# Ledger of designs, part 57: VH-VL binders against o27280

Target 1, 266 residues: o27280
Amino acid sequence: MDSMNVPEVLEIKRIVEESESVKTFIFSWDFRREVRPGQFVMVWDFRDEKPMSVSLIDPVRSEIGISIRRVGEFTDRVHGLSEGDLLGIRGPYGRGFELMGRDILLVGGGIGMAPLAALADEATARGMRVDALVAARTADELLFLDRLEAAGVNISTCTDDGSCGFKGFAHERLLTLEENHDMAAVCGPEPMMFQVMRILDERDVPAQLSLERYMKCAVGICGQCCLDDTGFRVCAEGPVFWSQELSRVREFGRYRRDPAGRRVPW

## First folded at step 1 (VH-VL)

Design z38 (framework fv_azirkitug)
Fold by ESMFold2-Fast, scan of step 1:
Structure z38 (fold): chain C 266 residues (1-266), chain A 120 residues (1-120), chain B 107 residues (1-107)
Amino acid sequence: as target 1 above (266 residues)
Amino acid sequence: EVQLVESGGGLVQPGGSLKLSCAASGFTFNTYAMYWVRQASGKGLEWVARIRSKSNNYATYYADAVKGRFTISRDDSKNMVYLQMNSLKTEDTAVYYCTRHEYDSLFDYWGQGTLVTVSS
Amino acid sequence: ETVVTQSPATLSLSPGERATLSCRASQSVGSYLHWFQQKPGQAPRLLIHDASNRATRVPARFSGSGSGTDFTLTISSLEPEDFATYFCQQSSNWPLTFGQGTKLEIK
């Protein structure tokens, strides 16, 4: 409907500090405007708009949560806001995750746990068994562990420096986990997602992967958001893709785009 | 244009066997999971069996009511999916439909169905 | 298993009237609820997928709403061709399950 593309000015109801660099901003939400795990919204501070993952979807309390990492001027300004302040929210946008089967593996890196936290809530509400592999560079960057635990999720952690859980990368930890799942959902740095996808493919586990890096293309601007081999527009056709689609994209896991649109290695 | 055409139904006695076939056309058959769904007269729809694509090692799944008696299989070179039905029971009497899905759990195209009647 | 229950079993209306059909799941299915139309002697036809998205070539008079356990299919103004049986189906939980159907019949 047209209401999806018109910013609604909402009051910040509550702010949750997830880590030193990540906050979740919680708003009252009218669920006549549907939102699903894996979708994103445009956050407007009355000067600039940026895409942000929806990390909490709670129709019982009529709330959504948006998790924001502090990385620049816009996010610094938003992090300076308090409960009671106003932000413009437009959306949701993009294709969300699809759930099927009885059990699901979630593999998240850093802020990539934000959309997976919302998915975990949905999967557990459906009665699915949920296993989560939460990866970060350090223990301080592991996100949503308390929320996942409260939801009944089986959690494994890994950090590059070994400060929490397995010492190493997500795909190395995954190799030590021999459980089969009906499906998986993966979100995090693209090199991590590529390695995880390969392992899940070898285990015959269908996976959906979320490409957060392209969400800066608010409404599906083709050139900036396209994947090389397929022409998919992440914000219009993603950000969630099945692993079978991404396995055909030469760019996935190998290259990123700089501000000029040039292909550069990870 | 997508078409699914079932065949092989008929009248069979309890304890008998029957093999259903479904011919697919108009889409890239080998990338889709295929299902058999049945409907008894005046009743709702009930999934029976599922077979995944080659990328998922042709994994098969069965409803508890048919486990051990029915076998789903496919021949991607012929765009065919099959349902081998053994040890048939009167409660297996139904119209059997062939249907597909991809990347989600939608049943977006169905065949016309084939009637299986199990009676003495 | 997730039991899906439809109500009413039969709904008698005249062309031009609004039809409202309900579907309730025994446990949450999120938005993974789909609606099918079936005419006598024909295969089911997908109408609405994922609670509220109209399928290809489905008339605008059909709309879906709801989430969690309670879902509704609405036909804003009935046409003669709309008198059929309607089924809902959840794809959230294994095994996949269907409702028993609501029959729309002419008054």
Scores: ipSAE 0.000, ipTM 0.375, lowest interface PAE 18.0, mean pLDDT 82

Design z39 (framework fv_azirkitug)
Fold by ESMFold2-Fast, scan of step 1:
Structure z39 (fold): chain C 266 residues (1-266), chain A 119 residues (1-119), chain B 107 residues (1-107)
Amino acid sequence: as target 1 above (266 residues)
Amino acid sequence: EVQLVESGGGLVQPGGSLKLSCAASGFTFNTYAMYWVRQASGKGLEWVARIRSKSNNYATYYADAVKGRFTISRDDSKNMVYLQMNSLKTEDTAVYYCVRLDEYYFDYWGQGTLVTVSS
Amino acid sequence: ETVVTQSPATLSLSPGERATLSCRASQSVGSYLHWFQQKPGQAPRLLIHDASNRATRVPARFSGSGSGTDFTLTISSLEPEDFATYFCQQSSNWPLTFGQGTKLEIK
């Protein structure tokens, strides 16, 4: 059996500080277990387990990378670890991005650039022209710019506060970009993804969007991981969805649900 | 073992219609994208239509040569793929193959079914 | 669209000889190039995917190499059953495109 659902205890080979709040943890990986951009793994610190997107896939070095933003107790503990320390990794889970055409637009917000960084590597290796719109609240929160530049990606930035690049939101910046693309991939806060999707739909650009919010269902520890009206299970059918699918989901971009099932506006 | 079995081919007049069927077995059908690929006698291969898996909401794509005339569909409860061909032209004459897509490549092909469009 | 061109159109060899078949793309396809074998009256069969990966149950004498625009299928020592038509296909750029085929014939 390939034991995809059993955690493997792996040594942290290298840690890359992406920003003050984000680190990428790099592990040796046996590529008999295939990993694709857009998939995620469960990261176990021997106390708690959380889903994290794969941000680096390097079969040449036999490595994967997992980028983690410091937002709570689990991530604070993981950020306190050093090279040589151990973490449990289970997966990968979910369906990855599909690539088609000659050129792709990547639109990432905050930590949403993590799965898109892995996709950028894949797309450039495939010979695609890659344009990336990297969005964040402030310049200090823009992620993976050095990796994208090294890969030959054409980069546009925007920040809500105007501290780097265009001053404004990702969808506002996208309206100033006229270049057409064969496809797009989008990952970030749902309100951003919703606005970006609408613009891409109007331009007749097929888009894939990554919904990371229900990943715990992939390991069977969550009984209900379903989008309103469609019945889709993000862990089974996602986390990557085509824009055509998400346009029929009343919940997407409008509200989310807290642990009690109560609707909360974005 | 993976099997794909096409049926429904035959002789049809220009402007006519024909529906091809493909019966799949030996794999979890609803997780795979499926294609129809055709080959005219003594010539090369040409993709015709694609239908994505359930997780991609059965999205469909067509080659320019057949767009607006052909419709691909599937019935996951029966492990079936279909190709409805309307307004057939003589240049549509070919062997039509039902093909499974694994990631980025065609890994399994059916035996093919011959469609002849002739007056 | 990416045009895929195979050469030679026909290759005449004897059993036991080495066969080298070429496939060239009009623009880069990375490593997303695949090779198929087709015998008369039969469906194509996958031989090599992603430039160099041998498909299940394909004999070790078949190997693929190349990247970008230039790709090669090599059969190290021809067996009688290897005389067939071979097609390459790129899956990098839309639309998906196939080469015109190389026919391997017995001398």
Scores: ipSAE 0.000, ipTM 0.389, lowest interface PAE 17.0, mean pLDDT 83

Design z4 (framework fv_azirkitug)
Fold by ESMFold2-Fast, scan of step 1:
Structure z4 (fold): chain C 266 residues (1-266), chain A 120 residues (1-120), chain B 107 residues (1-107)
Amino acid sequence: as target 1 above (266 residues)
Amino acid sequence: EVQLVESGGGLVQPGGSLKLSCAASGFTFNTYAMYWVRQASGKGLEWVARIRSKSNNYATYYADAVKGRFTISRDDSKNMVYLQMNSLKTEDTAVYYCVREDLYSGFDYWGQGTLVTVSS
Amino acid sequence: ETVVTQSPATLSLSPGERATLSCRASQSVGSYLHWFQQKPGQAPRLLIHDASNRATRVPARFSGSGSGTDFTLTISSLEPEDFATYFCQQSSNWPLTFGQGTKLEIK
């Protein structure tokens, strides 16, 4: 943990094109610096830094993967890079997912499947039964299905437009799935996570939810990383939260904060 | 503020029966799995029985040593968990603890225990 | 079942000394290893959950570490009230299993 806050300049070893808008960047990693599913790193392109969830953790090959969706100037620049190019990586940061019991439900929306793919690998390695509900707006935005199948995960899909699997939202699909799980992990758009959390709460399934909100710092000293009501900073206290914690946050699923810290509706 | 209070222990002859009760307070009882864990004098801890919440269909689990003789049950309307012990043996002599299982932090709250002595 | 073995069976130390207690699982339990303290005539008390997380109201001198099969409980500077029996428990694999205990006694 000696150099966690100093960026390491790492060579991009391999790039996997997950979809038209998502790429996974793979780096050699020294696992003396532990990384857990649900943690994030700061990715530095020598101009800007942005937080990105770790999507692959492979201590056997000594590799980590970071999946990045193209959504703005920074991510567009990073998507333009090639194998052999350099990026700065700082971290990992945040609390990762914790696994307990024998059965876990993963519910992921879009890029939210990235940290859940890493979690699925760990859960299956521990001998857990893993059910995954993979949700997206369209079939082209469903991510990591091949990785989940290779890991032995039981997969259900849904798309808003019906182009793959169940036609509808994640929470509508969840209502048609069995209720027997020791825990759940959820990552995706906050409105989706809020609806899913409520169903899991009704089923008495404890859930961990990962918030990928706006962050302007990696240490959690910045007010823009805060949640309302509780004062939790996503980068310091999260990004993974227990469902009981989120049930007390007025802004969860209702509104978000822009980079200036102002409330904006979903 | 979380409390678990056991009752129903005592002296019983081999082959006899006892029913232990545990009154829970200070938390949302119906969302937690509950256990009975026992400890013979000067010995280690041994789990006895588990009952899950309603959302998990009140699934029950038993240690091999008590399977077929003990029955765990709960009444969520009264915040109670019970252990019906039948065909008691001298090796069942122990302090019995009512325990809450939080899936994340494990056995986070224990009752004070109730002594069961099986002797002629 | 996953067998959990604690060592040493008895540890004799003086107040102010550092105590190191070991717990080994026969197969991987990830980070799902918990430590309990039991004083004579009392119920066990949760000290450390999930290998390294200190439970509520547990003094800072208690710390846990380890993952997979090898785990350690450390008490940095023993207080008189710390002389007790310590148990570890795995919650990764069914059925749940406890170690046999380490008795920490005054030298």
Scores: ipSAE 0.000, ipTM 0.376, lowest interface PAE 19.2, mean pLDDT 82

Design z41 (framework fv_azirkitug)
Fold by ESMFold2-Fast, scan of step 1:
Structure z41 (fold): chain C 266 residues (1-266), chain A 122 residues (1-122), chain B 107 residues (1-107)
Amino acid sequence: as target 1 above (266 residues)
Amino acid sequence: EVQLVESGGGLVQPGGSLKLSCAASGFTFNTYAMYWVRQASGKGLEWVARIRSKSNNYATYYADAVKGRFTISRDDSKNMVYLQMNSLKTEDTAVYYCVREYSDYYYGMDVWGQGTLVTVSS
Amino acid sequence: ETVVTQSPATLSLSPGERATLSCRASQSVGSYLHWFQQKPGQAPRLLIHDASNRATRVPARFSGSGSGTDFTLTISSLEPEDFATYFCQQSSNWPLTFGQGTKLEIK
């Protein structure tokens, strides 16, 4: 069955406003197509197609949620839609998070909290203790706090401007938290993930990190999705990687590539 | 502290028009979706209309029984929600409640006004 | 539309007894099912949202359960103020629909 590669036109059942710039779109889902936290789908508005992380996985309600940040023409059009409108969805794609042990630390920055919110739901359903460090530029860009609290997650926040919680960056806040966990999951801007990974490595906490920047070639798998040193293709072998895998990649946290394939520093 | 107060109900003849108002206080009104729900004497509850916040483009939803005849609107500067009722029918006779949506994820109805009676009769 | 049916139409019990009220949807509503209490001359009051979550200031004796098409509201030990009409409501599908109500009466 090749239904993952054909967009299915689905009705938007609900739209949840997460912040001024982020909305979650909820669709009925047939869970014969299994979806795991950390996977993504391609969203088609009948003009353009973009990859979006799955942020809600609810087999009881037979629904998935997809959280979308407003950053350009495609996302502006999608944000203009109403309940009852239609979108094309295909997938899921990518490798999801693996859960192990009894306690997990989630570290999310901005929209990176989307796949981690789905992971928090699965971890709590399995009886794990979940601690979340939620980071954003300002208080109104902190995502999923009410949902995480309702799930029983122990939440720490930090904002660049100090408008909520610790004033500073995620890795600076993490240094003030002396707790150990059986594992961690991290998703957010790549420089933040790199700094968090280094701290977790020093604490001997195995971490999984989600690299969402290379998901544009999900159906084609092109060379631009390969990581510099390993040859891994994010859409086929990611977007979730263990920290041991990423520690061998020179480009992670240091540079990116332009359209011509040239290295550009962060 | 949180309160919804409806007004504008009354007696109207079939084919007539009436505009209901709802004044909200004690919460950040402009971030909530709002409903109108009606109840005929001795009967159950019936959802009539919904309006979302500005962040969702003030999207509106109507029950089939009133679509094309009723219009829900809001004025965030005044903390008001309205229901314009046109081409009224005898079966529109009911107490009309202004209701706050509890949660974007869950669509619970947690705050209700006292209701305003609309009677459509000749 | 999704039809929501409550049973029984009337339930006669004494204070101190346990009440069990049923709500059935014509198609799956997941857990998008809510319970309301209404006393004569008053607006409805939210008791339970999303099948099992008790609303603020609602006494612990009220509990909800179920998923899909079959839902239950339980009042573990009836107090005099609990004798009222109870409505269930689904929010999975538009239009939002309510059950016809169960009237809880003193025996």
Scores: ipSAE 0.021, ipTM 0.560, lowest interface PAE 7.2, mean pLDDT 85

Design z42 (framework fv_azirkitug)
Fold by ESMFold2-Fast, scan of step 1:
Structure z42 (fold): chain C 266 residues (1-266), chain A 121 residues (1-121), chain B 107 residues (1-107)
Amino acid sequence: as target 1 above (266 residues)
Amino acid sequence: EVQLVESGGGLVQPGGSLKLSCAASGFTFNTYAMYWVRQASGKGLEWVARIRSKSNNYATYYADAVKGRFTISRDDSKNMVYLQMNSLKTEDTAVYYCVRGTDFYESFDYWGQGTLVTVSS
Amino acid sequence: ETVVTQSPATLSLSPGERATLSCRASQSVGSYLHWFQQKPGQAPRLLIHDASNRATRVPARFSGSGSGTDFTLTISSLEPEDFATYFCQQSSNWPLTFGQGTKLEIK
């Protein structure tokens, strides 16, 4: 049994309010356990555990950050915690993003900007040019704009309701943006990611996409890892996948599976 | 463009009360912690009070020098933050700055112009 | 509380010279130390956050270094507009505390 599979009880060092519904919890971290953008941890409140993407990786301060959206009972309880309170953290787990080339496009929807914010920090530290398309339903759901600006990222925004930036969906905004990127990284709702992937494929831009629903597969909970009838296995490779791996998967962007394996439309 | 505009300063006698206001514009006010920081003439800076956003239950923090006498509050519908100052002392004489805090950096990235509070007989 | 002490209290230099300002914390603050510039009659302006990161629109001649208890702000070649008071602030430990300031004046 390796020590990564045992939760460490860590003190919440700082809490950052990203929005009314999103908070980033910051913990001291021993970087002898490497953490990469795109990886996740299991967060344990001593009752339930849930996978959460790592949104801040800071080896200089010896800290990691985990961004959590309030969407249910577990996340509501965690949002009620204060600095000094304790949480169990297990991991990191999963396949992280790979960087290549000189120019990267980040396309994030809602909380999907969390793993991309960590990636933006690494890409800018490597001297890459970073363009970010930040998408949300409304202006108050746009995340990490201040952090991205501080990192030197070129930011474009869009909201479904037009309350900030371009009025429309991420893929509609992408069609109005420059086509010259060496790679892209995409994280957000699957229907958005599917549309974005199609545009990037037409432009011959290799993309990596992060699928949050497959985080449990990366920790060995199988049954949710098969994406189609051919038995295509993603659990060993998730949550981050290259677009070439997803372009032939029938269910990507169309439906998901519940715990019983039944199809559930998006 | 981010702007913070203080008002409500003035001359008050020891033991009196005064309420400062700060009008914020140019950013999503509701998601930021807000601070009051003061500076006596020719002196250094002193943190006074902090108020967090609604998702942190408007948690308030006070410097020991003002705890029990000052109350920080906010009205997100008006993009306003306030400082109610009671039982004022001569040592509370200072320029009071309304300050935006970035939880991400734990630093004070934008400051208002300041409003002068003079506590004297 | 964590006490932060700045030295020297006053630094007299000429334009074109290099300025080195020190800030010492009574206990470790990691890298949670920030530098501010204040000109007479004006509010403070953030220069450096988290020990070494320049704030937006701050000229490249300003740099910060240090960790733990000892920190330095360096201005590589002074311009006339740089003569001001500089404050450091720690945000690692509550309450937040500021140094007493270093006044940079023309020689």
Scores: ipSAE 0.000, ipTM 0.383, lowest interface PAE 19.2, mean pLDDT 83

Design z43 (framework fv_azirkitug)
Fold by ESMFold2-Fast, scan of step 1:
Structure z43 (fold): chain C 266 residues (1-266), chain A 120 residues (1-120), chain B 107 residues (1-107)
Amino acid sequence: as target 1 above (266 residues)
Amino acid sequence: EVQLVESGGGLVQPGGSLKLSCAASGFTFSGYAMYWVRQASGKGLEWVARIRSEANSYATYYADAVKGRFTISRDDSKNMVYLQMNSLKTEDTAVYYCTRGYSYGLFDYWGQGTLVTVSS
Amino acid sequence: ETVVTQSPATLSLSPGERATLSCRASQSVSTYLHWFQQKPGQAPRLLIHDASTRATRVPARFSGSGSGTDFTLTISSLEPEDFATYFCQQHYSTPFTFGQGTKLEIK
């Protein structure tokens, strides 16, 4: 059982500032513990532990990277750390992305580009054509554009305010893009992912979607992963799900549940 | 109702060529990906080729065993899908089925098949 | 490639009995597993898609279950027309792969 794992204390080797609110923390990693794009690790700051997606997987340098957005007390403390400081890391956990076909569309919103950046590296290394739609509220929140460009990815951008690329939401931009893809991978705010999934389903493009709130289910914590669909109750592997699996979940894109089980709209 | 009817199978010598046809009816053909799947006598099923819809630029994909030798194509004006088979080998001997892709990898309707025998 | 393996190769039963057919994937395919029925001289017919959803006009006696690597097709009470070969197929990863089949025959 992975629930018996203990965190390994690792030194922060490098910190990359991706934006004013996002940093990537890079650690030396022993690749006898395999890591795949779409998997996550538990990050422990010696007070609290939180799941974070792996955003860099580099077996040649023996490094992994974990990208963290500043959104609360835990992430504020982690952002205050420097190179040479220590963090506890355990994992990896969860189901990673599966690559199929010769071409892939990545659709990422905000920090959701983090696991997709790792996937882009693997897809390009396998000789796939990679198109990425990178979405954010503003130009300053677009992530990994330089890294994706360096990997040979074909990039489209959109911002809610029109400060970079298409003015509008990811699903609106997707309607104007060339479809021609064997698969898609999607990660970002749940309402965005729901709208993108609907378009991809209509186009007969199989999609894998990564859901942050399901990361806890993959390590055996099922509080917020309770599903009303009986066909899905047993399969709480997360965070990556195929679009056909998610279409059966009443809650996806519509509401979530608080600790009391009450519906909370997105 | 959905119908798929294959034709063009037959006996051919090694190194020869055959063109298979599949006539579709009972659905909006242009909106669906189409596949060819084959089955050798007493063996399991093996995917051969896929062609996507017009919305996906008619993108084509092939199993490694047939790459460079087989070409899948379609004519939406006639509701037809085709498989051009060149440089045929004895191991290509099989019943070839035309199938509709309801969604990626879901073969929901199949034709009755056409037998291709490669022998000298 | 993901390999799917069916067992048993042959299952001999009588009409009215319950049949249980297994399909194992070499790696997790989540619920992306389909079941087909093939009678001699006929094309395969879709029975169950996505592990547990019965296809159109498939009798209620057919049911599918499982997820990850282990899948089962169950026929609750065999009818004479059910004696056929059954194939499973995964569509989680490319190439799409089929099992070698389980032949259900009259005892």
Scores: ipSAE 0.000, ipTM 0.395, lowest interface PAE 15.7, mean pLDDT 83

Design z44 (framework fv_azirkitug)
Fold by ESMFold2-Fast, scan of step 1:
Structure z44 (fold): chain C 266 residues (1-266), chain A 121 residues (1-121), chain B 107 residues (1-107)
Amino acid sequence: as target 1 above (266 residues)
Amino acid sequence: EVQLVESGGGLVQPGGSLKLSCAASGFTFSGYAMYWVRQASGKGLEWVARIRSEANSYATYYADAVKGRFTISRDDSKNMVYLQMNSLKTEDTAVYYCTRLYGSGWYFDLWGQGTLVTVSS
Amino acid sequence: ETVVTQSPATLSLSPGERATLSCRASQSVSTYLHWFQQKPGQAPRLLIHDASTRATRVPARFSGSGSGTDFTLTISSLEPEDFATYFCQQHYSTPFTFGQGTKLEIK
């Protein structure tokens, strides 16, 4: 539909510095356009447009937040903006997370905690018990701990270097956590998500995983989506998929594509 | 008390059918993914089929060698897992084991004694 | 699929000697490698899980080590009951694959 594809120019109402490399940009939002955790928007700086996950959904204040990590030219420019500056926003797009059961597990790596922070807010508002495993390379890169704590989430942390919580990777920490959950939601680097998914699959916990490479497909930029290089090309409205859907995809967690479309190991 | 007991093995001609059963006791069977693993005489172990718990809608998976011929199923009310084997081939001759993955989901900690399937004319 | 290869195929030793068995994966399996013992006419018995953790009631003489692609099972001093076939199994990627086994036989 037209209204979904037309960018709206919005004023940056507030900027929250989450870390040295991550900022959350907050905008007033008309919730007649419903936004769900796990969905994304296209952010336009009047030069380039990039997909970004929604990290804050606040109907009470009529606000949404978009968390952006500084990784290249576009994100460097956006990080240079101030409160009062303008950005174009289209959306929301994509399949969001579905909440099931009473007790849920969130597993986030780095900026992958952004869509999970929005999910945590919704789950706790619905009276669910939420456990979050927050993973990063170092303590300074752990995101949204204050928000999760304020929401009543039970938090476990791990860092690659051991500077906060368990020393190791998310899947290694998950192995030491044996409490069963009705559902899990996972977002982070693809190799991390693959290892977490296999553990959750063996524990018979249904999991939903947010896969960045499907954000462009959901807005029609890519007419053909490929999850493996030997199988049929699958076009689906991502970015969130059930583990049941991803467990049959050989490339998930093992291979990525370079700019020329070649298969490259993680 | 915690155990798995297989039954239903026997001698069958090529192209024939056989149904294996595995009875579980001493643990909460419904919460575990269940596997069938086979071993030909003097050879290594080979997974055959997997069935997940109710939380994962009893999803089933098969080794390429048996796809389309074997069907895994379970009855949680009876603590049973089954393997229906159709269009049997001589290379299906093996001892068939029923096994579970431990509650942490990382290793096969409990095995039955096995049931021998011989496909020969 | 990930292939695991065991060596040697047969190892002939005497009681009291040290046994070292090798398992090599075709790609990294991190520490998701398990060891099983199988005696003639019996089901496999879990010995070591996750490369180095001894299973319940497994004697202290059994130990496992390794990560990535190279793993070893060590029996520090062989007892008569240890003469059996040993299998490794990777649990990193589906299908979960087993090695062909190392037969430990009395000299």
Scores: ipSAE 0.000, ipTM 0.402, lowest interface PAE 15.2, mean pLDDT 83

